# Ledger of designs, part 24: VHH binders against Tensin homolog (tns-1)

Target 1, 170 residues: Tensin homolog (tns-1), of Caenorhabditis elegans (h2l045r38to207)
Amino acid sequence: MKDRKEGVQVEYITSRLIVLSCTSETSERKFVESLLKASQQIQNAHNKHIRVWNVSQRRHDISSSLDAIPFGWPSETAPSLEKLCTICKNLDQWMLEHPLNIAVIFCKGGLERCAIVVNAFMRFNAISATDDSVDDRFSMQRFSERFLGPDGPPSYKRYLGYFSSLLSGR
Key: E = the ipSAE of ESMFold2; O = the ipSAE of OpenDDE; V2 = 0.75 times the mean of E and O plus 0.25 times the DockQ between their complexes.

## First folded at step 21 (VHH; framework vhh_podentamig1)

Design j1 (from m6 with G35A; at its last look DockQ between E and O 0.07; V2 from the best seeds 0.00; counts 0 for: pae O 7.5 > 2, placed apart)
Fold by ESMFold2, look of step 21:
Formats: structure tokens, sequence, C-alpha cells
Structure j1 (fold): chain B 170 residues (1-170), chain A 117 residues (1-117)
């Protein structure tokens, strides 16, 4: 029931996991302005304990402003399982490196790709047991269900089921 | 306008059971996720149990003893607390989450649970 907002939005999924997103309909001017503001906000809150993964199209301004690791894939498609496993491993390693480390997932063009990564990371954590906070799990579950709930697109459910099978050795 | 009202708290002996209820009004109940939190005096609030449209989640300290459930027809959520221990003593809050956001949109005022001989 919140009003839709234009520009890059900073949203905490957990105390250590942030999603940066904007709609594909955000103007270029607003995108650049809000990206700089979001970058400053995150730096002020977390200093040098930030690592950003860009799961959308690579851009120089993203690389300059956020120092984002390019890990994107085309909108409305599924990433390779190898790519998904790699980003989950990178997130896990970053989180283990220091208790203050914050992971940021950035997507220009909506939240679907972010939700795929968050859901995959939830499944990865179940195997690795790195982050077992029930509060974090509840937050990630609510975010994931927004896009991938019980009646969500069947192709994403099957895809993430395959990912879980791979993690368990199936 | 939007309200969450907890009930069912009280004083009980260790090993006994209680059921907490949270009645929701002023919004579409089935579209929300819900959680029970607790806070002992001088301590931080902690999540005890949560229910989404597709899952339930529990703190490790209450797994196997507590069960969260929802009744969409009665616009209510419940916390069945079995095998109560003195460390379960706290003010228990119901929270509702309209959206996936990190923080709850709505909170009840709480119901006291005291486990003592």
Amino acid sequence: as target 1 above (170 residues)
Amino acid sequence: EVQLVESGGGLVQPGRSLTLSCAASGFTFSSYSYAWYRQAPGKQRELVAAITSGSTLYADSVKGRFTISRDNAKNSIYLQMNSLRPEDTALYYCAAYEDWRYKSDYWGQGTQVTVSS
C-alpha cells in the first residue's frame, strides 16, 4: 500500500543484505541522481564493509559509483546454475570474512532478478549453515514470496528446485 | 484503523501450556505475514515464530515446543506454547507485515506470559 517511488531505492532484506533497485521506467537523469544518493547513503551507514553485485546490465556509472561486481543476466530469463552457485558462494564467503560485512544486490529493471538471487541464497544457507538467524530467514522468505510465492511462475519454482537438488547432491 | 490485539497471556507453571491469540482488523488478513515476538524486561525484542503464505519459521529456542498458525476466516493468528519454561517469561507481541520490507508495518501492544512456580 506504499506509493511507488521513482529512482534507485535502498531496501534492507536483512541487517546484512541490501537490495538496490529501480524500475526500468526510471528516467536516466533520475537514475543517475538517485544512484549517487543511494551510494552515499550506504557508505555513510556501513563505511568500507560493502560489496555490491550487479545482476543487471553492466554500466560504467554503476562500476564507478558502487564498484559493483558484474554478474548480470538478461531480464525475464534464468541465469545458469553455475552462475547462481558462484554468486551464492561469493555472498557466503563475503559474509564469513567479517561480521560487519554487508552484501548489496543491485538491479536496474525491477526486483525479479534480485528475488532469484535471494531465494537461491536462502537455499544455499540451508546447506552451508552460515546464517541461521530466524529473523533474517523470515525477512528473506517474505521478499522471496513477493515474486516466487506458492502460486508464482512455475518455471522459477522448478528452476530453484533444480538448484536445491544440485546443492544436496541430486 | 488497523489493529492487532493480543490475548491469552497469563501466569502458568513450568511444563504447562498456553495459547496466545492475535486478532487482526482493518485490513485484508490473508495478504499479510505475521510474527510473534517477545521481550523480557531490560532485554531486546526477539522473534519467536513467524508465518508467511507458504511457510512457518521458529527460533531455535522454541522449536518443537511452539506452533504458530493462522485462521483466515477468523482473521486471527495463534501461538501454541507447550512445555513452557521460566525463560519463556516475556511480553509477547504480534506483528503484521503488509509487504516484504525488513520492518513490520503494524504491532500489537502485547500480552504478558509469566512462567513461574
Scores: ipSAE 0.558, ipTM 0.849, lowest interface PAE 1.5, mean pLDDT 81
Fold by OpenDDE, look of step 21:
Structure j1 (fold): chain B 170 residues (1-170), chain A 117 residues (1-117)
Amino acid sequence: as target 1 above (170 residues)
Amino acid sequence: EVQLVESGGGLVQPGRSLTLSCAASGFTFSSYSYAWYRQAPGKQRELVAAITSGSTLYADSVKGRFTISRDNAKNSIYLQMNSLRPEDTALYYCAAYEDWRYKSDYWGQGTQVTVSS
């Protein structure tokens, strides 16, 4: 988003799914400062029920501070279907472990990768046996569509279609 | 007694349109959210569309072709299906959610939609 403010932004997609993102234009100093602030905000709200998935490039310094799970892939590319499945399973497992657990999807350098994960997770939940909130699916879909479609790049639509097929065993 | 009754299904050719209806009774219609599901033989039930008081949700496979709507005055939910495809063939179910997040839904008996040339 061109008009986004610099620094790490906290966005609740659902009550338990948070996206942390930062524009690529953000200076390193401001990135670190705003990340700490965002981290503190989330920590205050959710205590020890926080797990972070980093879908951007691995940064050992930041990853250690956030205890983030590295699942990154290059910007403007799609993750492997296997990786995406793994992310979804990990998210689901964490969310099932405790009702107060929240998941944070972190990405430095835009929201597209986050949108991919959120959309995938939405699709994953749709076929899972877990009792997920339908309203949450609305939120996840709205967020993902903001970046991926329905009028988004056709390649993403196809890719996510393949992912759905994979999940369904088709 | 809560009751959902689907209607409007049938056999149609590809490219044609069909409108499904779901008549609800036995509860306060306006307090519920609603959805259409479908299940093809040998396949899992899948969400087709959902509607709350202010939002709609569609499966990717039907986006741009299907429209879910509600009429509170008629206690009815509708699914307008345009540009039907053979892969849309399924038993279509209407569901009602008192609590869209946490409560079990009520189901209709389903209406068969068959798209075939």
Scores: ipSAE 0.014, ipTM 0.281, lowest interface PAE 7.5, mean pLDDT 85
ESMFold2 (binder alone), look of step 21: mean pLDDT 82; pTM 0.823

Design j2 (from o3 with S31R; at its last look DockQ between E and O 0.77; V2 from the best seeds 0.00; counts 0 for: pae E 2.2 > 2)
Fold by OpenDDE, look of step 21:
Structure j2 (fold): chain B 170 residues (1-170), chain A 117 residues (1-117)
Amino acid sequence: as target 1 above (170 residues)
Amino acid sequence: EVQLVESGGGLVQPGRSLTLSCAASGFTFSRYAYAWYRQAPGKQRELVAAITSGSTLYADSVKGRFTISRDNAKNSIYLQMNSLRPEDTALYYCAAYEDWRYKSDYWGQGTQVTVSS
């Protein structure tokens, strides 16, 4: 990422969808420190309307501090379609429970796995009764394409195509 | 030095077509995503259509009637508007996005579209 700061960064994809990630060069100490700061920032902004999905490797210390739901899979691999469906359903359910609820996708080690989830969620919402605004879709599309598009693995485009087919029953 | 300049607006009757153009300069055109916005009198600015490197998307109100396209060779974005309606009357803006973040980097000054019988 161009001019990306060291440590965990809070990135709003939409007003209700946040991604947390860290550069691979970030030390463990800096990671923990910046994670705490990021968590505090989100907490201050959204109070009790926060739920976190960890899509990186499970860490008990992080999970306890963020109360994150463990949905991790290995880096540079694709999650099972079943897992991806589950994540999307969980996200959707949470977002529908209250209009102030926000979802945090957390991943240590980069934004690629976050991009997979965001793209899947975008596709999920497209067939759901509740539709995101065109602004939100545009943001999610740009984010996901940055990491899964021309500069990302082409195989993920095919994978997400299969995901869409699964969602539509094709 | 960076500019987005909209053109093609005007007064048209309902049911007619109009094509808006947005000419970009001062930056690497191909690296950006683009969008058309519009703002009607007394209303908030709204996203009408957007185009990324691999996708297009539209507001429900214009879906099937409007088409966004890009020409990298001409550093231009277009909005083909068919079956225009009075409610399409607005000032139309072109926006450019360098990265995936929500906020746009550049805006045009807008071109007025008026649909009236």
Scores: ipSAE 0.782, ipTM 0.919, lowest interface PAE 0.6, mean pLDDT 90
Fold by ESMFold2, look of step 21:
Structure j2 (fold): chain B 170 residues (1-170), chain A 117 residues (1-117)
Amino acid sequence: as target 1 above (170 residues)
Amino acid sequence: EVQLVESGGGLVQPGRSLTLSCAASGFTFSRYAYAWYRQAPGKQRELVAAITSGSTLYADSVKGRFTISRDNAKNSIYLQMNSLRPEDTALYYCAAYEDWRYKSDYWGQGTQVTVSS
């Protein structure tokens, strides 16, 4: 439920997939300051090869620092299957377009929504042969298990099961 | 201090089986994820099999032939390798992961597997 440190943290899930998140205790001022620093960090490391998806509430006051694509839904709720499928397709297309391309999933207010997207993307990649490695699947599995382990929300687990069924045609 | 020690490597003929083991010490064994990697001379290290608290994963090249398992009582991880092929020849490493970071936190020194006539 809590992020590791106050402020926005940059965390690599794979070499090409970054999660940008902050704790629920993060003050507005600390959030803005740390987001600007995190934005500069990833832009310096990856140049123009980054694309950011915001899975939390849209914020226009930070658009210049991240240029994030809005894909958010309310905290503690499940997204539509259409939204989940769309973000997975967009992530896959971006990653296929160029081997240096880095996807960034941004969430203000914890790791929950980021973990849902990462788990969904992992399931999406299981049926794909594009740029899928077992190393990346292993890393994504470890990240998702931190959130979706035995104590994780049952509704999200059930929802992701529905998503997998749609991908397999069941 | 975390320590991983591999064993069970050797020279075997194609089509035979071999079981590798990895003894882990210096941490709470059950809370970590584990993987077997291999590296042939002149090639990059590659993931062979991995085990988390909820899943197992395999490289396509070994799926159906290799099985990873863990025994929490013995603090050990195993790789059962069946139907061995010459291309499975490599130095096999055990790795442990404390959290979701994409790089392994801990590595063993490796055990050699050679598949040849």
Scores: ipSAE 0.480, ipTM 0.815, lowest interface PAE 2.2, mean pLDDT 81
ESMFold2 (binder alone), look of step 21: mean pLDDT 82; pTM 0.824

Design j3 (from n1 with Y34M G35A; at its last look DockQ between E and O 0.63; V2 from the best seeds 0.00; counts 0 for: pae E 2.1 > 2)
Fold by OpenDDE, look of step 21:
Structure j3 (fold): chain B 170 residues (1-170), chain A 117 residues (1-117)
Amino acid sequence: as target 1 above (170 residues)
Amino acid sequence: EVQLVESGGGLVQPGRSLTLSCAASGFTFSSYAMAWYRQAPGKQRELVAAITSGSTLYADSVKGRFTISRDNAKNSIYLQMNSLRPEDTALYYCAAYEDWRYKSDYWGQGTQVTVSS
C-alpha cells in the first residue's frame, strides 16, 4: 500500500467525507503544525461548508481551533451504539443541509476509530431515504475493510450487526 | 507493467446473457479491490459493480441481473450479465484499487457491450 506521510493527513473517503488522522509516531509539534496546515487546506477548499467531528480524546486547545464536535472514545474500544447512532444522524443532517457541505472525521492517532464511524455511516445511509451513489458506498466500504478487516474482528462484526439492527428497528 | 485486460464483450439481443472477464497482471491482485465501470455514449462513466475482499456492491440499475466475482488464483474478475437491456450498452472497464483512496489505481482499455434487437 501507499505509504502515509508523517503528520496529519487529509484523506477524502468520498467527495464530501474527509478523514483527518495522524500517525502515532508523529511528534506533538509536528502534529500541531500539520493539523493547522490540513485545516487551512480544507478551509480553502470548502469555506464555510465544513463541520468536524472529533472521535479521539478531547483536546480543548485543538478542538476549539477546528470547532470540532467532541464525540471521542478511548482507542482500541468501541463507542456505545447510542453514540454511534448520534454521530451518524449528525453527519446525515449536516450533509443534507446543503449539497456543498463536507464532513470531517478527525482522530488523533490511528484510523480505526474513523473506520468505525465511516462503516456505521455507510450502514446508516443504506437504510436512509438519501440516494447515495454506489461510488461513495464503495469508497466507504474499502476504507472500512482496510482498517477493520474484511470481516473485522468477530466482536466488531457482531457490534456492527447490532448497530444495523438498531437502525432498522429490528 | 501493470495491465488490466477486459474481454467477453460483444453484440447480443435483449434478454440474453454475457460474461465479461478482466485479467490482471503486474501487481498483487489479492490485495486490491476490483470494480466494473461502464460508459455509454454521451454519458459519464458509472460504477456498475465492485468487489472487495469479502463484499460486493452493485448499482441499482443492475441489481439482480449482474454478478461480480473474482478468482485470485487467476488474477481475474468477472461480470456475469443476465437479462441484458439496450440501456446496458456501453464500454465496460475494469478498475483496480490498491487502497481506500477515492480514485482507482489502474484501468483497463475496455470491452464493448452492445445490446440491440
Scores: ipSAE 0.701, ipTM 0.888, lowest interface PAE 0.6, mean pLDDT 89
Fold by ESMFold2, look of step 21:
Structure j3 (fold): chain B 170 residues (1-170), chain A 117 residues (1-117)
Amino acid sequence: as target 1 above (170 residues)
Amino acid sequence: EVQLVESGGGLVQPGRSLTLSCAASGFTFSSYAMAWYRQAPGKQRELVAAITSGSTLYADSVKGRFTISRDNAKNSIYLQMNSLRPEDTALYYCAAYEDWRYKSDYWGQGTQVTVSS
């Protein structure tokens, strides 16, 4: 967003789902400094219970600082539906493995790719219908609607509709 | 100053209906996500229904029986509660979310709903 501070920002979408992102305008110096700070913040808060998926371009500094799993695709495009399904399954499996496990979605270059993953995971999560999961889905919905809701780009709406059809078996 | 004021609670017999209202003031109402939560004695607060600019969400325990709606002209949300059960007995809270962050910015004081024969 225009008013967002430069550098890597740590944002909780749910108590167990974190988005790490920075704007494309972030200088390389500020990026390196803030990446280290963000890494320290999440490690201090969650110890060994973090796993990071990088949905932006693969970079050595991201891999070494965050031990991030590469899952990126080009900015301003949509990922393959199969890639999106895979990351949702991986997120779900990680979350189920241990109640303290925290999933982190990292993106250098804005929040849009993070919002696609979070919206997809919200849709994936809807097949596991418990009352405690509805609060998490509400949190994910509020985040993703900033980018993918009624005022979001029409192409993302169509794409996520296709993903929902895939999940339902048609 | 932001205020959320719930009303419409009461004592009803099982199978009856109630409509809860939440009147909001002190903010641009149409830009906020709004929700109803409930808390029974000794239990954790739980989400009942939520409404955003784009959609609604319901807890499975109330789906098909409860309906959330909003009236931006009156700065209000409503919860239509049909086919009430003793398990619906709780203090019902209105919540407002200014930002997409996962925690609520504002809460009302609550309105009591008691379903008993």
Scores: ipSAE 0.493, ipTM 0.809, lowest interface PAE 2.1, mean pLDDT 82
ESMFold2 (binder alone), look of step 21: mean pLDDT 85; pTM 0.851

Design j4 (from n1 with S104E; at its last look DockQ between E and O 0.03; V2 from the best seeds 0.00; counts 0 for: pae O 5.8 > 2, placed apart)
Fold by ESMFold2, look of step 21:
Structure j4 (fold): chain B 170 residues (1-170), chain A 117 residues (1-117)
Amino acid sequence: as target 1 above (170 residues)
Amino acid sequence: EVQLVESGGGLVQPGRSLTLSCAASGFTFSSYAYGWYRQAPGKQRELVAAITSGSTLYADSVKGRFTISRDNAKNSIYLQMNSLRPEDTALYYCAAYEDWRYKEDYWGQGTQVTVSS
């Protein structure tokens, strides 16, 4: 992985899916300052068409700056399958509600939890969606593979394989 | 400087096969994701096949007929195109992606595939 800049970064996975993240090494002062800047950036670009899911620890500054929906779980652990299914359904419903709607996944403390959600959403789309594009799948695969690739930690691979199997039982 | 050079295009009859090649230089080949795109006259460019370190992806229009592959020893990416149809006629481009984070694209100049009786 390349060195990241300190502070909250805004990164597009697809034209409609954004990851907001910072490293765990980011100072609290830099985090607060850059969170405000990132919030203004995405509001300027997409204004009222933004919904944010926080997959990290709930915090007042995140809630006040982003109006984020809490969906977090501890780093280094897997979320419950029910939680993962719920966030995928919520993302899908938001995206279908309006063509301009942008989903934002926020994580303070690295990109691994974001990658779990993006990978799960990619699998969710492959099973249920009829209007997804191969371009969006390619973008999500490139992101996911950085953290959950074929040689990555076996526990995540098995977990997401199980999630995929559960979706196929629909 | 990153450079991608496509080859293998040509005029072929419907039902025949072609293999397109993309030679990559100027970076570590195995660290990149790659896509084959095509653009027919009057149409927008579309992704037809993509390869990452862990998977391949295909547009519905080419599934079962096209296969993307790569050979790190030869610094090359291939598109095997079987059962070609007139609607596959297009200029085919190879594209490379350095990393998801930067979303930087490198493009070749394209190779023409024409499928006609």
Scores: ipSAE 0.509, ipTM 0.824, lowest interface PAE 1.9, mean pLDDT 81
Fold by OpenDDE, look of step 21:
Structure j4 (fold): chain B 170 residues (1-170), chain A 117 residues (1-117)
Amino acid sequence: as target 1 above (170 residues)
Amino acid sequence: EVQLVESGGGLVQPGRSLTLSCAASGFTFSSYAYGWYRQAPGKQRELVAAITSGSTLYADSVKGRFTISRDNAKNSIYLQMNSLRPEDTALYYCAAYEDWRYKEDYWGQGTQVTVSS
């Protein structure tokens, strides 16, 4: 992660799932400037079909600019299973409102929290989807594994297991 | 002139299957995404299934039972509906969306699906 460029970066995980992230080393000025640029890029590409979920610390100034839904939790911590379920349901609902809708997961201060959400959403889709794109699923998996690992830390593995059980009603 | 024409609706018993078709004309078929919507009496129109260039999505209520597909050679979209339920009763609409934004959605006139014993 050390070779990442400073400023807010736009990464398409799938054609409809975007991660918007910024390194913790990025200055406040650079952050704001690059955020505006990234926001404009996404807006130009997807118009009104954009919704943003902020999984980092809540900032009123940023939230107003992106109209982001606050779902943040502290860095290096795990969100509650309830929160993850809520995020996944919200993402799914938005995606089902219109086929051109895209979801943006925003996080200031690393990609780990984004990876958690993407992994959760992947698992959510896996149990509910009839004919999802295998490529999209793979992309989400590869992204999450990049930061969480194939097996992840034992704590993460257990946590994700609990999440999957919750989703399946087991 | 852009036109979407739905067909295949009808009256069926619960548990039976039905296939809806939507024939598109008046535009470049491959440049659009497509969706099936339905509206039951007294309810809002809801997305049932959609298909883009590489993905499909379904409402939770139809997942595992309905399948959306497209045939570019026939300029047609299909909705295979299995294990039909009374709550699937609705007027089903075909919709077209230009890939990645610009034009407004196009709609068909709809085809009635009634599931009843």
Scores: ipSAE 0.023, ipTM 0.421, lowest interface PAE 5.8, mean pLDDT 85
ESMFold2 (binder alone), look of step 21: mean pLDDT 82; pTM 0.818

Design j5 (from m6 with S31R; at its last read DockQ between E and O 0.75; V2 from the best seeds 0.73)
Fold by OpenDDE, last read:
Structure j5 (fold): chain B 170 residues (1-170), chain A 117 residues (1-117)
Amino acid sequence: as target 1 above (170 residues)
Amino acid sequence: EVQLVESGGGLVQPGRSLTLSCAASGFTFSRYSYGWYRQAPGKQRELVAAITSGSTLYADSVKGRFTISRDNAKNSIYLQMNSLRPEDTALYYCAAYEDWRYKSDYWGQGTQVTVSS
């Protein structure tokens, strides 16, 4: 797999779904610097049509620079099903409000949490009225598998099953 | 040298079946995800089917009719196309994706599929 550069990277999963993240080894100096650059890049590209969800720990610079909505959960833990459901609904609502709206999932320290959200969002979209293209689904699937595994660990698979059940009302 | 070579295309009548193959070489096949694309005259290239290590995806237009599969031992992917329609007429490409990023790493040259009575 391709190596990630140090610092906050702007990566488009789809044309409207962006993940922002840096490796856990990124220095604070580099993080701050690259965060500003990433923020500027996204701002220039999608001004007024940007919403950012921070799924990592709350930080003032993240909140300020990205106007990020805090949706983080502790590292090495799984988010609550309720939280995932809320994030998915918020993502969907935002993207439905305007065709130019883009969603940014931000996580400091890795892309795993982003993958959790993206995977959940895939499952959400599968049962919602919102139709996404096969290209988008393919991109999201590859992203999810890259960081969660093709099936994820058994516990995660079960977790996703519960999430799907929650979404379907079962 | 990296290569993706499509084969299996041809002229078929509506309702018939056709199987496309894409043979890969020059890279570690198992590390990639793959997609079948098609481009009809005057239309944009579109993804019709994709396969990762754990899932398959299909465009709505081909769901229930097309099946994508992979054989890691043969470094190949396949597209079984059933119940072919005239609108399936296109140049079909296979693409390889090493990572999750949107841009594909490799493309084949394509194989022509023509569905006509």
Scores: ipSAE 0.862, ipTM 0.951, lowest interface PAE 0.5, mean pLDDT 91
Fold by ESMFold2, fold request of step 22:
Order: sequence, then structure tokens, then C-alpha cells
Structure j5 (fold): chain B 170 residues (1-170), chain A 117 residues (1-117)
Amino acid sequence: as target 1 above (170 residues)
Amino acid sequence: EVQLVESGGGLVQPGRSLTLSCAASGFTFSRYSYGWYRQAPGKQRELVAAITSGSTLYADSVKGRFTISRDNAKNSIYLQMNSLRPEDTALYYCAAYEDWRYKSDYWGQGTQVTVSS
């Protein structure tokens, strides 16, 4: 154990976008225990206005604790561009459906895959001319830079650039 | 102690310019992101400009007129406000964000900008 808290953590990126994650070093006992607590915390705070996308490996043994849409891909890899388009459209539609709706991105195994989705969503919002607040853009920009900053892997930079081109029709 | 101190506010006529400064102390300046916020009486506080390690961001209402910048040597953030309008009248705050976390920030006490004929 280094400096990270063990177990599932709940972190708000914006007032309507939550990241639910733990490190790969979290023990299975701690993971199951803390996942239930995190799920209850989110449900207590936001009630029926929660939708969860799992961007990590699907786990059938935890479905009663966390009801998540399976959307995962292997760690330290990039997802397909089609997958990114689909999750961005789903996030956008969910947010438009009701002003109280909260999107949750769940990942067992760190925050990097969550950051890919958040960065893709920022690009989706910019390209689609979706009206969004500068506060939300600032929050997402800070999160994105922490995990996909200028010194990050160049393949992610090229990949997310291609995603932006795809969204704009090229 | 963590401190943010704004200065440079005042009364100006429409179409004129003003530069706000925010001096930061009590933390490592270069590790933070910063925002300029404003609040008019009876309205909610709104972000008008922000600066991260890699980007600047602006509200649509000030884009092209306001410029945020930083000077790491002076531990200071600036807001250059050009072509000021009466609707820019507000109390302007500097805020610092320790990390990417949504809930982490530090606030200054504010400096008043009044734009009137």
C-alpha cells in the first residue's frame, strides 16, 4: 500500500458527473465491502437519478450492489471509436432527459479509463455545439489534464484527435 | 496560511479597460489551476475565465474581451478586461483549485468592478 486509500472511492467531476473507482491493488474483500457503501452513498444522495457505466471488466457477482451498464475495455488500451461515440451519446441523452440526472463512470483498476471517457465527452460537447457551462468544462479539463496531460501517451493524443474528427464528420 | 488577494478593481466608463490581479501565497503556485469568478447583486457567482496548466477557458459573455494569464515568478494571476460593459459590473473573485477534485478550492475576498456612465 503506498499513499492511496484502499477501496471504492466516490469523486465528483462536475455536479452531474461522478467517477466511482478503486485501484487494482484493492483486496477483493475491501472492494466488495466498499462498493456496497459507495453505491448506497450515491443512491442516498441522488435517488432514482443515477445511471452507471462500467468501463472495466464486468463482474456478475456484484450486480446486487451496483447495477451498471457494461461498457468495458482492457486496461491500458484504447477503446474503439464507435464505443466512445456510443457512451458519449448515452451520457448526453441521459443528461438531457432530466436536469437532476447524474451520470456515474465506474472503473475497477484506476482512473485512466474514466479520464478517456471524460475527455471524449468534452470533445463531444464541443463538436456537437451542445450548450454547457464553463464551470463544467473547467472541472473536466482539470481531471483530464491530471491523467491525460501533455506528458501522457502520444497514442491517446492522436486517438482522441481522431475521435474529434469523426464527430465533426471527417 | 493559504491566501488569495485580489486587487485592481474600480469605477470605469463603458469601453475602457481594467486589469485585475490575484496574489497567491501559502501554497505551491504552479501546482494549482485558477479561475476568475464574478457575482452581481442578487445573482449567483459565475466563472468568467480559468487557467490550467495546459489551457485557458472563457465564458461566452466575455470571450474575446477578457484574457486570463499567470506569472509563476510573481505567484500571480491576472484578468485583463477590455471593452467593458455595464453588465460586467460585479464583485470579482479569484479561486484556486488544489487538484482536479470538484470540491477543492480556495477563494479571495473579491474586488469590485463598476462600469457606468
Scores: ipSAE 0.598, ipTM 0.867, lowest interface PAE 1.3, mean pLDDT 83
ESMFold2, look of step 21: ipSAE 0.539; ipTM 0.840
ESMFold2 (binder alone), look of step 21: mean pLDDT 82; pTM 0.824
OpenDDE, look of step 21: ipSAE 0.804; ipTM 0.926
ESMFold2, fold request of step 22: ipSAE 0.516, 0.597; ipTM 0.825, 0.851
ESMFold2 (binder alone), fold request of step 22: mean pLDDT 82, 82, 82; pTM 0.824, 0.824, 0.830
OpenDDE, fold request of step 22: ipSAE 0.839, 0.790, 0.853; ipTM 0.947, 0.924, 0.951
ESMFold2, last read: ipSAE 0.528, 0.594, 0.584; ipTM 0.842, 0.865, 0.865
ESMFold2 (binder alone), last read: mean pLDDT 82, 82, 82; pTM 0.825, 0.824, 0.825
OpenDDE, last read: ipSAE 0.839, 0.849; ipTM 0.945, 0.946

